# Ledger of designs, part 12: VH-VL binders against Protein ULTRAPETALA 1 (ULT1)

Target 1, 237 residues: Protein ULTRAPETALA 1 (ULT1), of Arabidopsis thaliana (Mouse-ear cress) (q8gza8)
Amino acid sequence: MANNEGEMQCGSMLFKQEELQEMSGVNVGGDYVEVMCGCTSHRYGDAVARLRVFPTGDLEITCECTPGCDEDKLTPAAFEKHSGRETARKWKNNVWVIIGGEKVPLSKTVLLKYYNESSKKCSRSNRSQGAKVCHRDEFVGCNDCGKERRFRLRSRDECRLHHNAMGDPNWKCSDFPYDKITCEEEEERGSRKVYRGCTRSPSCKGCTSCVCFGCELCRFSECTCQTCVDFTSNVKA

## First folded at step 22 (VH-VL; from AA1 with light chain E30S)

Design AB1
Fold by ESMFold2, fold request of step 24:
Structure AB1 (fold): chain C 237 residues (1-237), chain A 122 residues (1-122), chain B 107 residues (1-107)
Amino acid sequence: as target 1 above (237 residues)
Amino acid sequence: QITLKESGPTLVKPTQTLTLTCTFSGFSLYDRGVGVSWIRQPPGKALEWLALIYWDDDKYNNPSLKSRLTVTKDTSKNQVVLTMTNMDPVDTATYYCAHLYESDSGYYFDYWGQGTLVTVSS
Amino acid sequence: DIQMTQSPSSLSTSVGDRVTITCRASQGISNYLAWYQQKPGKAPKLLIYAASTLQSGVASRFSGSGSGTDFTFTISSLQPEDVATYFCQQYDHYPYTFGQGTKLEIK
């Protein structure tokens, strides 16, 4: 992974390179990070699988068998149960990954970052009857090269980062807060530039006003920019 | 913030089926990691765990009562329902529902309802 | 099933005294142990989880220690409001199981 002592870019939207260092089986997909994982039972030994971590907070575990395994996506709790583990449900402590050659419980890793955040922040932002919805991702264009970079708007802090970037007339790829990049890094392909999270559809159960006026998560009453001023004025009316 | 309340009959005849409802506020079973459990306490005796249902509809029953217990949830109504068949005088107890959350260190009952006494008598 | 043996079954002691209650599991349960307080006619209240971690809002005179099979609960200086029955509970295996309790009285 470190072929030179310079900076590396991996998991540009989900995890920093340092956070994935020494993990076994890392595979960075289009919108997920995948790692080798397992769960141990005293009767059956180690059950080994692949864990996918999504920015929505979803966690998916699949076995390594190719023909039928795409159909057997498991939650971590289901994987713990199917491994034959004898204890009560405690998948955060009983499902492990390999870091530096050692088994490490998920609860002691950064891999639960999005799961834990989604349990609180999405529930606060988009809670409604029916399915839970999080604020959609947005893109910010570089002033120098025109490349667009994906911002996650899953928390008020992340919304603040995006808000400030949109207000910066000289925003550049090097200002990207999730990874250390420059204009030389490749942009997401156009076919993969998909907003993740709440759609702009009026029928979206979550934040249906994710447009130029935004929702209360992404507008700040203390900000004097015209977008925030317009939102706070219109919401109060 | 978090509250739970048990409701249902307080007097049941032997062989009848008991249905208890836990109504709660301050959390939702749409939220990841939450669960609701039923626990009972016979007069002057130890607490006995009965059943547990998680937000993802995963369920666990005490094996000694497995065929008698059904636990279900209605997420939109903030309710969990316990059904216990073939009641007997030994089932006389205070029945509690309790909250738990799957955290890095938490898998215990942090908030309890006030309980409802169910008496099984002719 | 993991049996939880709690000792003593009752205590009568004076305000200001140190109180010690023990709990032994029939199998190793790591630190997956909780302590509850139950006052007469009321629901149990969580005091300690993970064997030694004090629940938020619980007085600092309460503490817990131990791991594996042997656990201890301590009240450093008994107060009048501490009159209650105290239970340990393991949450390592299903079924979850409780000790029978220790009834505390003031002399």
Scores: ipSAE 0.611, ipTM 0.821, lowest interface PAE 1.4, mean pLDDT 79
Fold by ESMFold2, last read:
Structure AB1 (fold): chain C 237 residues (1-237), chain A 122 residues (1-122), chain B 107 residues (1-107)
Amino acid sequence: as target 1 above (237 residues)
Amino acid sequence: QITLKESGPTLVKPTQTLTLTCTFSGFSLYDRGVGVSWIRQPPGKALEWLALIYWDDDKYNNPSLKSRLTVTKDTSKNQVVLTMTNMDPVDTATYYCAHLYESDSGYYFDYWGQGTLVTVSS
Amino acid sequence: DIQMTQSPSSLSTSVGDRVTITCRASQGISNYLAWYQQKPGKAPKLLIYAASTLQSGVASRFSGSGSGTDFTFTISSLQPEDVATYFCQQYDHYPYTFGQGTKLEIK
């Protein structure tokens, strides 16, 4: 059954049931879909693990023999190396899942949908009708002058930069990662501080990345900050 | 549009360390699936792959040169830096940097810089 | 390392002729093969990837085929602007390796 509390994005909304049919090891979680996956080495045979797919585009792989703690999470590329393959990094083609009893590369499955969407460049072209938006822009205030600086949240690294800036109570204009600036640089006018990356309305309806997951300070599943831990614990209860 | 440009010294002496910078636009190493590679071409000879760095800081070096090569990135400046130690006249070549994207369809060098000729001589 | 052997090393043909260049890998590389065009004094330009898929913006007269160890690059009707050196490259294993090139000239 679906969760009675409809306020959170559920993993069951990431993929239609028919998209997951015949896949081995499907487990639909609160904010992810998990499946059995593997990677084959001619030298070592099959390495088998579990793949978690998140709406953020994050992909996490854990070994079945590991107790499932955060320290054993692997990227697909790291898992490909773990399997002992001697070929070049090609994890989209070399990591497989089981569909209808057959090994199927990730590149031929729907499972990369959110990863591929977040890999699209969410750049300065707001006039493109085909542009995909990862997440709306956010602002961080300088501790010294109070001016706010625009952060782009288009990739995992950019989201990390924003998270780190929000967690730094002493953040200053000189810490701005996109340009070398000081408090002398003029702030964007208030009328131009709209949230880019979605429609220019107050509600962001046109992008899949505007859904908030995890803690308010951290949107990364790998984060161990106290705020993430408290949020995750409370959601599970 | 994706563009890359190599910069650095064009003449080095044997045993010196070469440092080349690839400055690019039209993509960012904040973007998932993006990589930058270094490739060289000695005059009149085949291309030789040197090194590759991905957006997630995963790195690969040509094993024949691995101890001589260091590749790093400065994501905020849109730069990738190649350092090659103990240069020898046989290392005289045009050095290219190239863009790579991990797409469903492939893992190949779709955009190249113009290249910079590096000559190693006394 | 996977050795990539191209044939021929040089080719001289007429405008409008069909051009065929072959590339052989020393071991199986599936379809992880690219073809590049390099004009004198310029960087390589990607034409074909995955053995047979044309890069966006590449003229339809260029094509590729093959898998495993044997690959073929074809220009269906040679144009004057196609004078260049052509290279194959495998991306199945590190180190990535390139063929020695085929210099294409017009008679």
Scores: ipSAE 0.554, ipTM 0.795, lowest interface PAE 1.8, mean pLDDT 78
Fold by OpenDDE, look of step 22:
Structure AB1 (fold): chain C 237 residues (1-237), chain A 122 residues (1-122), chain B 107 residues (1-107)
Amino acid sequence: as target 1 above (237 residues)
Amino acid sequence: QITLKESGPTLVKPTQTLTLTCTFSGFSLYDRGVGVSWIRQPPGKALEWLALIYWDDDKYNNPSLKSRLTVTKDTSKNQVVLTMTNMDPVDTATYYCAHLYESDSGYYFDYWGQGTLVTVSS
Amino acid sequence: DIQMTQSPSSLSTSVGDRVTITCRASQGISNYLAWYQQKPGKAPKLLIYAASTLQSGVASRFSGSGSGTDFTFTISSLQPEDVATYFCQQYDHYPYTFGQGTKLEIK
């Protein structure tokens, strides 16, 4: 039973100390690096915040623009908007950190290293015929509690479970194998839900959950969904 | 390959609501940094930006038409829908949907649909 | 709104000639400018983004320059297939705005 303990890369391993030494407000967490960040608007001036960088490529901003700001766990884009920035959405250039006493856009820092890697892996896969499409987790809403539950799609079996869930209009949390998830459990954070999905391209070879020619839910040859059954029947005819 | 296709009525009566659907392939609105925009072009005239929607459901409309425009997405179907109310003959144009790509240089329209001509007439 | 003033509105040149089109923004837009080619009855095609970056698959005879308010689009050697209307577009501020276009023809 190989405990694939996904080695939670300690925040200390995300960046070299040399890379962070000139940045203001650096805090190394257990699984993230935090730095002071901000966004400048002509109307409101500087909105200051804390940026957390995760090894997954996720970025979370806690706004400190005003005492009592209720905004928590913003995306950089949301923070940019919140700051009142007048320009079009360009948070990579508009959100800055302080390096050596100067405001430096995120795009010019190492802080986007994991973000870009995760994005490039997904975007490059769409542009180059040969690039492996980045397949992320999928979510299915529980019919009982309305919460979206995560399917990791890391194995054929997981893909099958997802397929079955998608095909079941009455799917609920309790339908997860071995009752691992209940309606009482907390839902996945919204920020992580954004990073879901497959390109669902018929030509995608990235995972078994990609759309096949006969079914929009799966590519399993033994699929029992009506769409697959109908397709298979028609193709054989 | 990224492709977009506009679909909907090609003829609309004045005061009616236009609903256009952009169906796309080669990308997903589940993908970070992706958006879809609507642009129109009256015959022989310049391009006019209408609206856009990002993968994270952030939306922007042209202020000149803001009250008339609604953009929505169905990520599961790879579709973006534009609704424009109170159509007028002046709204006669070729309507395009376009892919928005996030780069270090901002969002620009790198791929376009072929467009659909919408005529507003009695 | 940012106004994009494109010049000239029309141009007729010979094959092999250098073509220059200018676009002026009513305010500074840094390098957030794109150039599009639109052939008759076709959708616009992206040629240049970030004022000077050539889109992948676009011929090297196309180039862009400028920053702030003044931008230039250049075709180093005009080809017959380049007959089209060209548009600049800023994407620094909402609403996104286009130039009025330059119709390019061959003599």
Scores: ipSAE 0.746, ipTM 0.888, lowest interface PAE 0.9, mean pLDDT 85
Fold by OpenDDE, fold request of step 24:
Structure AB1 (fold): chain C 237 residues (1-237), chain A 122 residues (1-122), chain B 107 residues (1-107)
Amino acid sequence: as target 1 above (237 residues)
Amino acid sequence: QITLKESGPTLVKPTQTLTLTCTFSGFSLYDRGVGVSWIRQPPGKALEWLALIYWDDDKYNNPSLKSRLTVTKDTSKNQVVLTMTNMDPVDTATYYCAHLYESDSGYYFDYWGQGTLVTVSS
Amino acid sequence: DIQMTQSPSSLSTSVGDRVTITCRASQGISNYLAWYQQKPGKAPKLLIYAASTLQSGVASRFSGSGSGTDFTFTISSLQPEDVATYFCQQYDHYPYTFGQGTKLEIK
C-alpha cells in the first residue's frame, strides 16, 4: 500500500482557483504558478512566453517567441527588452496575460501579489519590531578579475570575512578562506544577486533598516578601522 | 531615507571629459527594480535627461548625446558614474542624479540629488 | 522624441487663487506623466506621478489630471511657499523629456 503522501503542491496555495480561472495557460507546479504571458512590439508583434510566479515574489519568464528561442528564466524586464518593445522600461504594464480572452497588464492582475508583498515588508518592519539589525548578503569585487563575489553575513565569522574584504583594497577571489572561489568561476547572474536575504524591494521608500551601521556581529574590538573604533567607543559610553 | 549626492569637477575645459559620481544611500542597486538616472539643467533653462542605469546593468542614453555619454555602476559602493566626452561651453549646467522608482505605472524620479554645477570654460 | 509643451511659461497670481498649468505631449503617452516643483537653487521635487497620483508627503492642494496628450496640473489654493518653477515630464518613451517649465510667482 504505497502511502501516496500527496505532496501538497505548495503552488496550489498561491492563488485561489477563482483568481486563476479566467487566465490562459495556467499550470500549477510544486512551488509556483505558471501562466501564459506576452509582450507586444509595434515592429515585431506579440512575443509569447510563460510566466512563473513564486511565493517568494520571484518572477521567471520562459520565452516562446520563435521556434528556437533559448531564452529561459528571464526577468520580466529582460523579457520586455527581448520582445523589442519600443517604449521605456515598464514591464508591469507592458507584459500581459490573457484573461477572458483579453490582454491584461500584469499590474492589473493578482499575479504580482507576492512580488508586491516582498516589496512592502521592508516598510512595515521598521515600526514595530525592534530594528532587528539584519545583515543581508553583500558583494565585494575581486581585484584580479573584477567579478563580484557574494558574502553571507549570518555569523560573526562571515561578517569578519566581509569586513576584512572591504578593508583590503587588493582583495581577490583566492582570499576566500573556505570556499575556494577562483577567478575562472562565473559571476552570479544579476537576477540571482537580488536574493540577499533582505526584505528591501523596489518599493522601498528609503528604508535603512536592512542596512547595518554597526552591531556586535559586524564590529570587532580588535580592529583598528574607524568604524570599529567608533562602535567600540560608543558601546563603552 | 533615500539620499543622492553628485561629486566631480565643477570646472572643465572645452574638449575635455567630464566624470561625475553619484553616491547614494537608502537603496541598493542589488535590489530589483532600482535605477539611477542623470539629468542636467542649463542655467535658467529646462531639464534634460541624459542617461540611466538599472540594477541589472541595463542602460539607456539620450540619443542626442549617445556617442558622448557613458554610465556605469559600482553596486558595492553605491555609486553610479557618468562620463561625458568632448565638453563644450553649451554643456554648462547643473547636473543631477536621481533615484528611479519602479511603480505600477513605470519609472519616475522620486528622489534627487542636490545637483552640482559644472562650468565649461577656457 | 516626444515634445512636451507647457502653458503658460509664466504665471503671477495671488495667495489663495487657483492655479492651472497645462502640458501637452506631441504623441499619446497614456498616463506616464510626472509633475515636479523646483524652487530657486534647489533640485526638482516630485509632486505627481501617473498623471494624477499625489506623491506621499505632498500637500493635498496639488493635483493632476489628464491622459493621452493633454494634462493639467492644479493648485487649488496658492500658498506663499508654492513659488517655484513647475515641470511636466513624460516617462513613456526614451528619451525621457521635460516641458520647458512654468514659473509661478505671487503678486
Scores: ipSAE 0.880, ipTM 0.953, lowest interface PAE 0.5, mean pLDDT 89

